# VH-VL binders against Probable transcription termination protein NusA (nusA): the designs that were tried, part 2

Target 1, 139 residues: Probable transcription termination protein NusA (nusA), of Halococcus morrhuae (Micrococcus morrhuae) (p15738)
Amino acid sequence: MRVTLSDTALRHIALFEDVTGASAVDCLVDDDRVCFLVATGEMSDAIGPDGTTVEQVEERLDKRVSLVENADTAELFVANALAPAVVHNVTISENASTVAYAEVDRADTGVAIGRDGETIETARRLAERQFDIDDIELA

## First folded at step 3 (VH-VL; framework fv_remtolumab_arm2)

Design s17 (from a5 with heavy chain D59K)
Fold by ESMFold2-Fast, scan of step 3:
Structure s17 (fold): chain C 139 residues (1-139), chain A 118 residues (1-118), chain B 107 residues (1-107)
Amino acid sequence: as target 1 above (139 residues)
Amino acid sequence: EVQLVQSGAEVKKPGSSVKVSCKASGGTFSRYAIGWVRQAPGQGLEWMGGIIPILGRAKYAQKFQGRVTITADESTTTAYMELSGLTSDDTAVYYCARDYYGSGFDYWGQGTTVTVSS
Amino acid sequence: EIVLTQSPDFQSVTPKEKVTITCRASQRIGSYLHWYQQKPDQPPKLLIKYASQSISGVPSRFSGSGSGTDFTLTINGLEAEDAGTYYCHQSYSLPWTFGPGTKVDIK
């Protein structure tokens, strides 16, 4: 990995992997929530039937848990980070800074932003850590 | 330097309970866990459980579930391990130790000897 | 629960010789294996974490290797102060478990 994981993040990843059997490649820890970047193809294992596995992680952490599925391209990564919003296109612009422009379905703008902006802010943090993307702008 | 200081030796009767304390000093424990490991005379190490401050909950080895309670008081930076229903098989030295949820125990208390006899 | 086995149970070694202690896990545990030294009437001391990572203040003669199920602790040039019991510990899956220990004495 290119990012430095805090001891807290490594600890949360260990618990996540123990509970779900899925691998996490990154983890963002906030006061009231934790976000795991789930290895590509392992999202279903992390969520579990009817969300019961991820709910077990939430119970053990006593925090809200969000999951983002990893991807090997910046464009797919940004679309995954904004899920379940429908993303029609992602364009990466590289000038003085690297910005991802996500064309989100108009009905899903609020979904992409998330409660108190948490989805878009988490997406921005993960995109910077994983792909050196400085910002995500919704089209 | 981080230091873990445990309460003194205890002699208990079968059927009673014991509560051992572990006071952390010299550092900040906001992100660390305190685990409890025991060692019977002449035997190896056995993990009992730990309290993980950032996770907010204690975890226990199934062998001790229902008999052990691990708690922490953040205001005094003190962890506690209470073991109930004592038998002679519980005679051991009990250690508290700091870890970062599976990173290995990097600091240990001096140990508390608990003897269970009639 | 994951069971750890250690070999040898006991080893008596001449100073300056190489000591090798092995730890085997009943299931694959990645690199979630740590090594401790315990001297009589003292708590254990962490020597190696995550199979091969060094610990500040631990002499460089101690090294660890392995992954999956088979792990080795090596003391390259045993010193008199190294007499003690050595334990492996897995933190891959709860409950955490320790190996039964290997006692190392000086001849």
Scores: ipSAE 0.007, ipTM 0.510, lowest interface PAE 14.5, mean pLDDT 85

Design s19 (from a5 with heavy chain D59H)
Fold by ESMFold2-Fast, scan of step 3:
Structure s19 (fold): chain C 139 residues (1-139), chain A 118 residues (1-118), chain B 107 residues (1-107)
Amino acid sequence: as target 1 above (139 residues)
Amino acid sequence: EVQLVQSGAEVKKPGSSVKVSCKASGGTFSRYAIGWVRQAPGQGLEWMGGIIPILGRAHYAQKFQGRVTITADESTTTAYMELSGLTSDDTAVYYCARDYYGSGFDYWGQGTTVTVSS
Amino acid sequence: EIVLTQSPDFQSVTPKEKVTITCRASQRIGSYLHWYQQKPDQPPKLLIKYASQSISGVPSRFSGSGSGTDFTLTINGLEAEDAGTYYCHQSYSLPWTFGPGTKVDIK
């Protein structure tokens, strides 16, 4: 753990873990939505059968919930954060800043960006917090 | 196995301070926050503040900010609540209680009666 | 500061009757609402967490419901040992706050 969690984030993580049985290593809190960074290998527990478990988390928080699965490498992390978009490759470039270039399948560019840019925005915030990546660009 | 055991009753003069201890067992200190809740005679419950021992982070209700200090000693697994500038309005039973980051207070100490009189 | 109000202040009920206690929050708090029972000269006891989640060891006659601003604790078939004061508590935002309490007595 490299990031300092707010009290609100800790509270939401505690509720998330109680409902799902899965662990979260980070949590982003916005006005109408919450994103949990789910421990590697625990995504299916967090989602539950037919999405019923994550829906229960949404009901308890009274907010939309999104999930991103954690990873041990920056490349896999970025690909996971852009799910369910198909990512063919991720290249990390370290010059004046650290930028991740994600080669997204042409049909999935909109999926990677997300509604109102939510997916790519969330991916950028999490990548900065977890891997010190300054930006994610779609290639 | 899980227990919170508080220090004994105290009688204090107006203007003095009181420090109540809460010894926690059963893994409380490694996973839970400890809150302090008081109850004046015949009155309801009032949250004063709490601490997350592993993070060293304490929070206080605005009414008590500047008068209350909540601390934790990991080596003895003991939390403390110190209230200064005592008046007769501070006469109450003081409870420590644990919670898992806002999940509700599942275990409580037995309570410590503090009486403020001259 | 989130203010919690409870109704009624007092209920005197016959054994086996259904008891309903309401808690209302001054703003939306999701399901961060918990219920406690307190008997004279004892610390409170957690009955329901996260508005509707049961607690191990608490009789099934106790149930909770609601979300957002309006919450209800129901005792379905009151027993003599249920006499006491019931408090709601929100943990949505600091400072945590409690409702003023509802006293339940047996006729």
Scores: ipSAE 0.503, ipTM 0.839, lowest interface PAE 2.2, mean pLDDT 91

Design s2 (from a5 with heavy chain G50Y)
Fold by ESMFold2-Fast, scan of step 3:
Structure s2 (fold): chain C 139 residues (1-139), chain A 118 residues (1-118), chain B 107 residues (1-107)
Amino acid sequence: as target 1 above (139 residues)
Amino acid sequence: EVQLVQSGAEVKKPGSSVKVSCKASGGTFSRYAIGWVRQAPGQGLEWMGYIIPILGRADYAQKFQGRVTITADESTTTAYMELSGLTSDDTAVYYCARDYYGSGFDYWGQGTTVTVSS
Amino acid sequence: EIVLTQSPDFQSVTPKEKVTITCRASQRIGSYLHWYQQKPDQPPKLLIKYASQSISGVPSRFSGSGSGTDFTLTINGLEAEDAGTYYCHQSYSLPWTFGPGTKVDIK
């Protein structure tokens, strides 16, 4: 899918790429937080030693930053979006709507949901934009 | 080596339009935004707008909305700024400048002097 | 629109002296603040990007700092070639805006 980036998202991506040397393929902008979809294989560059690189991005944006690693398949994408929760399996069901069912380790359900639902809602937004997935359900 | 080369000086009558060109060489034209900044004699810098050629997207400062049009031709790696309804207040040096999505203008054209006189 | 104000408006400085120029934004802009130098009859030249990031080819005596609303450009050991007008520029929100400039003359 091709997604149109807002002016704000484009500016944030440019700053992210300049600070980290990693590429971002999408960016979600909220009032207090920015989420970058990091190009496959570039997550370590984005995070940096002891998280110092992503902390520099946070400092420059004056907002909290979260990172999701991109993937070529919907299944791996959903698992990546729920990190650091342990995901055992992801099944995509295509009927009237496209739904991803993620089998999350029982101890990590709260991690997958996130504070105030932040992680799961961000994952749902990114999955819709990148793979036309209508919903993510935790199994 | 990146270079932006602008068209030559113009003298225009009030009410007319001017179209300034900005030819990019030595770099990747489409990946960057090309902004336009003007400077009236003895005054500071005023941002007019920009175009992002790869997205076909242009945005303008409210003061110039409806009078300015910024376009780009990727085949000739040239950006254009057309300003209509000219008045003496539009007498200025007009610069094009390259920017990577808000990272600051790293390369500038030499400037084009536009004089509006009756 | 975001308004940028600079201080001082101008100053005359002895060579080797430290120069400090401030730029204040009417609202928080993170680090989307860039500094330029303009010499007479020349286009501006980018000195510092994203408040504090150095630019290749710009002398190390130029440095930037600040975040949010208050930003500073410092020239540590002014040289004769540094005479010019200095502008801050924000790219946080459209329309992009420039500060009014600070003129630096050499004594």
Scores: ipSAE 0.364, ipTM 0.794, lowest interface PAE 3.5, mean pLDDT 90

Design s20 (from a5 with heavy chain I52Y)
Fold by ESMFold2-Fast, scan of step 3:
Structure s20 (fold): chain C 139 residues (1-139), chain A 118 residues (1-118), chain B 107 residues (1-107)
Amino acid sequence: as target 1 above (139 residues)
Amino acid sequence: EVQLVQSGAEVKKPGSSVKVSCKASGGTFSRYAIGWVRQAPGQGLEWMGGIYPILGRADYAQKFQGRVTITADESTTTAYMELSGLTSDDTAVYYCARDYYGSGFDYWGQGTTVTVSS
Amino acid sequence: EIVLTQSPDFQSVTPKEKVTITCRASQRIGSYLHWYQQKPDQPPKLLIKYASQSISGVPSRFSGSGSGTDFTLTINGLEAEDAGTYYCHQSYSLPWTFGPGTKVDIK
């Protein structure tokens, strides 16, 4: 699957990289929020001490900002996208479609879904763009 | 150190075209955009367009659409701006400038003076 | 297209005084606003990017502030070498646009 970045997404990535020193691989732009897919191993740089660096990005963009850490495997990617929920296992099933089944700790189901479904929906969008995963289901 | 070096001054007749080059050196070309900004005598700065290598396309200000063509040769790290249908209103200094996709123009060429006269 | 307006259009001041230049955008642009200084017969020089971010090699007397639609460039203690024209530039939306400029003279 090829990922197409809009001009707006590319400008947001340039600002993000300039402010944080971390690299972004992808960027989802919505009316009220922006999500950056952060290069593997660079999440701490993106967040900054006590979240101050990501807050600076939010201030600059005048939008809410969320971060997801990239990964080399689909399983780790899905677990990262559902953070900070505790994910015990991720199984990828390929049949008519490709579905990721994430075994989320019972206490963290609400965290994995997110407010108004934001976390799980963002995870689904990113998983489709990066790994051609058609859906994420919480086990 | 990054440096942008432009081609020399041009004197052109009305109705002709001009092609200005901008050679980048000392840095990476692949993710940076090169924009073109002109300035008529005693006037302010006017953005004409830019080439976005990562997008594989150029974008232009509507005022210049159809008359301006911006291209880049990544192998020689050179950007070009060609403006056709020249009139005396096109007499200006033309600048190329580097942009990391909206981060501000951090390096500028020295400028190319184009004079259009009969 | 996004229109930028600057005020004042001209200012003549003595050295060591504080200079304030404002830039207003016709719509919200977040912090995608940059400031340039241009001296006669020279290309513009980037002074401030993303409304308030300093540039290496630019004197600390230059600072920027603002977000959304209203932005300010401040020169705190003008020096003789600061004479020139100052431009704001938005990179939020294509086409990129510049303000009309503010000319700052000494004396």
Scores: ipSAE 0.010, ipTM 0.656, lowest interface PAE 8.0, mean pLDDT 88

Design s21 (from a5 with heavy chain I52W)
Fold by ESMFold2-Fast, scan of step 3:
Structure s21 (fold): chain C 139 residues (1-139), chain A 118 residues (1-118), chain B 107 residues (1-107)
Amino acid sequence: as target 1 above (139 residues)
Amino acid sequence: EVQLVQSGAEVKKPGSSVKVSCKASGGTFSRYAIGWVRQAPGQGLEWMGGIWPILGRADYAQKFQGRVTITADESTTTAYMELSGLTSDDTAVYYCARDYYGSGFDYWGQGTTVTVSS
Amino acid sequence: EIVLTQSPDFQSVTPKEKVTITCRASQRIGSYLHWYQQKPDQPPKLLIKYASQSISGVPSRFSGSGSGTDFTLTINGLEAEDAGTYYCHQSYSLPWTFGPGTKVDIK
């Protein structure tokens, strides 16, 4: 997908890449938080030992940082975006709109939603940008 | 090694324009932004603008908007800064400098002296 | 635009002394603050990026700290070769801006 990055997002990505050595494919900028879509296979580099590397990014930005690992398929992408919730299955339905149905472990429903809906709403925003998915529903 | 090499000194008349070049070598030109910073004699550093190839655009400081044009030719790995409507206040050393989207200017050109007189 | 102010304007110090230069931003800029050294007839040289990150080839006596609006450059054990003008620079928002500079001389 042809994702247009703002100059703010690109500046944040440059800082992220310089601190972590990992690449970011996308970046969402909010008032209190920045979310990086981390290149597939580079999540451990982004997090660092005991989370120390991502903590440096947070310190440099003076904002809370969240990370989502990218994937080559819509199904794996949705599962990654809801991490650390356990996702048993993801089904993509294409009718009038494209909806991803994620079967989340019952014990992890709250984790998948996140505090104030943060996790699920971030997942929906990234899924739309990257895979043209209109909505994510928890099965 | 990364190197930025600028064109030579210019002496210009008031009302004319000047175009300074900055040739980059040793690095990936398209990945980096090239900024332009000037310094009048005995004065501090003043950011004029820069070009961000990945964003497909150039941005300018308000003071220079309408007088400055920054361009880049990726095939020759050369950035240009053209300043029009020159006055004696534009007498300065003009630097190009490389930046990775806000990470700080890690490499600088040697500077081009532009003198506006007579 | 974001205005950067530096303190002091000028400092004359003896060799091996500790030098502290402060940069204050008119609004919060996270850690998008970089420090440069400029010697006469030379282009500036990047010393510290992102408020506190060291640059390869820059002596370890140079360090930076701060976030948000208040930033500090420290030279711990000034050497004769450190005489020059020091500038802070913010890249948080366009237009990018520089501080007015702090001149450091050796006694």
Scores: ipSAE 0.013, ipTM 0.665, lowest interface PAE 7.9, mean pLDDT 89

Design s22 (from a5 with heavy chain I52N)
Fold by ESMFold2-Fast, scan of step 3:
Structure s22 (fold): chain C 139 residues (1-139), chain A 118 residues (1-118), chain B 107 residues (1-107)
Amino acid sequence: as target 1 above (139 residues)
Amino acid sequence: EVQLVQSGAEVKKPGSSVKVSCKASGGTFSRYAIGWVRQAPGQGLEWMGGINPILGRADYAQKFQGRVTITADESTTTAYMELSGLTSDDTAVYYCARDYYGSGFDYWGQGTTVTVSS
Amino acid sequence: EIVLTQSPDFQSVTPKEKVTITCRASQRIGSYLHWYQQKPDQPPKLLIKYASQSISGVPSRFSGSGSGTDFTLTINGLEAEDAGTYYCHQSYSLPWTFGPGTKVDIK
């Protein structure tokens, strides 16, 4: 999969890498927030002790920052994108479209959706870009 | 060491074009974009555009759109800025400078004076 | 395009005084604001990047602060060699733009 990064996304990734020492493989830019897709295994570096490193990124960008950890498989990727919701299983269905069905713990449905749908919408955007998944449905 | 070396001064007639070169060393071409900034006599700094040699992508300020072409030759590690349709308003010192995705211009060329007169 | 304004246009100061230069952006730019010093007949020199990050080899008397729209460059204890013109530059959105400059002279 190959994704084209905008000029703004590339600038934000460069700042992110300078501040955190972690690598970002993708970046979603919205008016009031930025989401970084963090290289597998580098999430703790991106967050930093007590969240201080990611807070520094937010201060530098003057925007809210969210982080999603990358993964090598579509199933693990979807589970990571819905964190911190507990995901019991992810099934990928390839029919007329490619849909990921995430079995989220009932108590965590709201967490998986996020405030104003932000978490699930971000997950859907990233899953499309990285794995050509057309939709994510909570099961 | 990191160094950006520009071509020498030019005197041009109105309506002609000028092509200024910027030779980069010290690993610049492998990671950095090259921007072009000009300064008219006694005036401030004005960004014209830039190119990322690795991505092959050039960006231009609207004021210069259609008159400026910025290119890069990786084999000689040299960036170029060509400005056409010259008028006396284009008399300035032209600088190249390197940038890592908006982190600021940390190294600059020595400048190339371009004088447009008739 | 993002417009940057600087104040003051000109400042004449005695050695060892504190100098403060302000840069304001026409819209929010996070910390994508960099400061440069230019001496006569020389190219600009990067002093501060990302609003407040120090540059190796630049004296510690230079510091930057701010985020969003309002930024300041401070020279704490001006030296004779600091005479020059100071420019802010935003790299938040294309096209990149520079402030009009602040000239600092020694009395």
Scores: ipSAE 0.364, ipTM 0.808, lowest interface PAE 3.5, mean pLDDT 91

Design s23 (from a5 with heavy chain I52T)
Fold by ESMFold2-Fast, scan of step 3:
Structure s23 (fold): chain C 139 residues (1-139), chain A 118 residues (1-118), chain B 107 residues (1-107)
Amino acid sequence: as target 1 above (139 residues)
Amino acid sequence: EVQLVQSGAEVKKPGSSVKVSCKASGGTFSRYAIGWVRQAPGQGLEWMGGITPILGRADYAQKFQGRVTITADESTTTAYMELSGLTSDDTAVYYCARDYYGSGFDYWGQGTTVTVSS
Amino acid sequence: EIVLTQSPDFQSVTPKEKVTITCRASQRIGSYLHWYQQKPDQPPKLLIKYASQSISGVPSRFSGSGSGTDFTLTINGLEAEDAGTYYCHQSYSLPWTFGPGTKVDIK
């Protein structure tokens, strides 16, 4: 699935790529934060030594920045989107709607949800855009 | 080599229109937006609008809405800026310049002088 | 629209002096602020992008700083060839806007 990017998202991606040298394939823009979907294998470049590179992106945008690594399968994508939570398995169920069930390590349930639900909500938005997944449920 | 080459100087009468061209090379047309910026004699820079050919979308400054039309021809890699209803206030040098999604205008055309006089 | 204000309007400087030009935005624009130099009868030339990022081929005496609403362009050791008008430009929000310019002359 290919999504249409807003002008704001495209401008943020251009800045991100210029600062990090990594590619972003999607970008979610909110009032206080920006999330980049980083091309597979380029996450280390995006983060940089001690997180210094992603901090430069935050400073230039004047917003909080989060990163999610892209994947070629829906299952790996969902696991990546819930990082750094440990995900043991992801199953996709398709009936009236398409739902991903992620088996998250018990100790990491809070990490998968994120502060104020940010991690799980971002994961749900990206999964819908990239894989037409209607919902993510923690199993 | 990246170049933006503009059409030559124009002398126009009030009420007429002018169409300035900007021929881009060096891969500009496939990734970059082409913006148009004018400068009246002794004055500063004023952004008029721009087009991103690959997206097929043009954006305009409100002051010029309805008078300016910015287009692009992929086959000749040429962008155009047409300004109608000319008055003496439109006497200026008109520049095209490329921009990559807000990264700043890194290459500029040489400028086209448009003089509006009766 | 976002309004950019520059100071000073005009500055006359002896060679080798340090020049500072400020640009202030009417609202926060992150680091989407770029600096240009324009010499008479020439198009503008990009000097600094994203408030502080250097441009290949631009002398190291030019530097930029700032974020949010307040930005500064510094020329550390003005040379004769630096005489010209300097403009800031924001690309945070359409329409793009430029500052009114600062003219720098050699004494």
Scores: ipSAE 0.183, ipTM 0.752, lowest interface PAE 5.2, mean pLDDT 90

Design s24 (from a5 with heavy chain I54Y)
Fold by ESMFold2-Fast, scan of step 3:
Structure s24 (fold): chain C 139 residues (1-139), chain A 118 residues (1-118), chain B 107 residues (1-107)
Amino acid sequence: as target 1 above (139 residues)
Amino acid sequence: EVQLVQSGAEVKKPGSSVKVSCKASGGTFSRYAIGWVRQAPGQGLEWMGGIIPYLGRADYAQKFQGRVTITADESTTTAYMELSGLTSDDTAVYYCARDYYGSGFDYWGQGTTVTVSS
Amino acid sequence: EIVLTQSPDFQSVTPKEKVTITCRASQRIGSYLHWYQQKPDQPPKLLIKYASQSISGVPSRFSGSGSGTDFTLTINGLEAEDAGTYYCHQSYSLPWTFGPGTKVDIK
């Protein structure tokens, strides 16, 4: 792994992989929820039919679970992290800091932000860990 | 198929150290952890610590911190547990066991009896 | 550290009867609870992982249930070969800990 994983993150990844058959490359652990960064192309395995597989992970962990699909490029990664919001374009600007500007569909700004800012904050944390992106701004 | 084979029985003097080996063979998994669990005669199971070999990460139960060292050699697929400052309270069977970091120990070594006597 | 308690300490059971062993954790551990069987002079054998997940090669008469703090191992129709000591084990938080064990004898 490129990032250092805590003991808690490692055991959650082990459980996730055992239940889903999908691989996770990163894991964010908060008091009430866990977010898994799912290996590229393995998202449908992680979710399962009608979301039943990811629901089993939630039951085993006794916490809410969210999933973000990994990507090979920073632009696609940011778009994936803001799902299910429709993202038309992502531009990376490198000056004093590295900022991703995501052009989100006008109707989906609230979806990209998420309840209590959860989606955008999770996206920012993962983008920093995986691509050294300092911030994500919605265009 | 998957097998863990431990080194042979040891008889040690108080104050000495013992190093037990655990060689893994078979299987196709590349992501695994090896834990060490001991059992004193007629008593229950006690976790001492474990290592995730491919990450080089070792964790120890506080009771053994400073006395136990767990290492692994990826090239020979062998884990080691070294316990120092031995006393008669360390007389036990020592097991290595494999898991995927918290998924349960699904393969166990045969055990290594360590007797500490003067 | 998380403390696991098991009940009962010992039971002697007639063949074909149902055996129930309880394990309780001092704090919530999700489903990070595993069950083992140990026979004299042998290493433990994993019976159930993640509270209720079956293990290939383990007879279907063994089942597990529970989540959070209260867990149960059930042997539905005890066989003579099932005599041994049963341990629960939590892997939710370091250090990993085991319960004190429940010894099951055949009458």
Scores: ipSAE 0.542, ipTM 0.838, lowest interface PAE 1.9, mean pLDDT 90

Design s25 (from a5 with heavy chain I54S)
Fold by ESMFold2-Fast, scan of step 3:
Structure s25 (fold): chain C 139 residues (1-139), chain A 118 residues (1-118), chain B 107 residues (1-107)
Amino acid sequence: as target 1 above (139 residues)
Amino acid sequence: EVQLVQSGAEVKKPGSSVKVSCKASGGTFSRYAIGWVRQAPGQGLEWMGGIIPSLGRADYAQKFQGRVTITADESTTTAYMELSGLTSDDTAVYYCARDYYGSGFDYWGQGTTVTVSS
Amino acid sequence: EIVLTQSPDFQSVTPKEKVTITCRASQRIGSYLHWYQQKPDQPPKLLIKYASQSISGVPSRFSGSGSGTDFTLTINGLEAEDAGTYYCHQSYSLPWTFGPGTKVDIK
């Protein structure tokens, strides 16, 4: 795996896997929140009925938890990272830098950005780590 | 079957080193970390460090930094803890124990008694 | 390093009574706190992980609670076989640390 995980990230992934039964392939740790990149196809197991499973993870970490589902392609990954916003298309442009242009439904632009930019900033961090994407722009 | 089996008791002189082994079975090396915890006579438990064999990663308590080395041999599924510069304060029972990096130690070795005396 | 303190140091209890052991961390550790039982000349045995999660094969009379800095291990209906020393352990931050232990004797 290309991404180096911190000691804290590894401990959080271990707890996440123990609680949910789902696998996490990456983990971003901030002061007040943790984001897990959930293995493809395992998102429903991570969330649990009515969000009860992810709530147990939050309780055990004593932090807010967000989840992003992994994908095999950069395009699908970017769309997943902007969930629950409706993404119509993602185009990857490679020149001096690699930029993903996400065509987000007009009504969902605020959802894609998130509170205080949290969703789009998390998407940008994960896209860089997993796919070497330098930036995500909403089209 | 999960089992951790440690090497036998050791009697050492001050200034020497000791290397304790921990042979793990039951798939321990594929996902689990091996930690080392010691207990001086009549005292509590003290974490020394641990290793995640599958990731090639070892971590140490700062108190033991420079004196302790934890290694693992995946071909024999055996973890090792070597402690150098021994003094009488190192007289203790040394345990290996497995966990999934912070999940709590679910299986323990039987312990290895190390006595340091002159 | 994170310091764990336990209370009480020692408790002598009649069978069937309720035992409460507390563990306090010097800083917030979420739920990265685990409880162990140790009997003389034996390695510790994991009783509770992640503050409150049960372990297969451990009697249901053992339960854990708490988060952040204050944690409790409860034995509801102590049995004679429960005599031993109980330790809390934090795995939130390196170095991992253990509490000093609480000895539980049967009257």
Scores: ipSAE 0.201, ipTM 0.761, lowest interface PAE 5.0, mean pLDDT 90

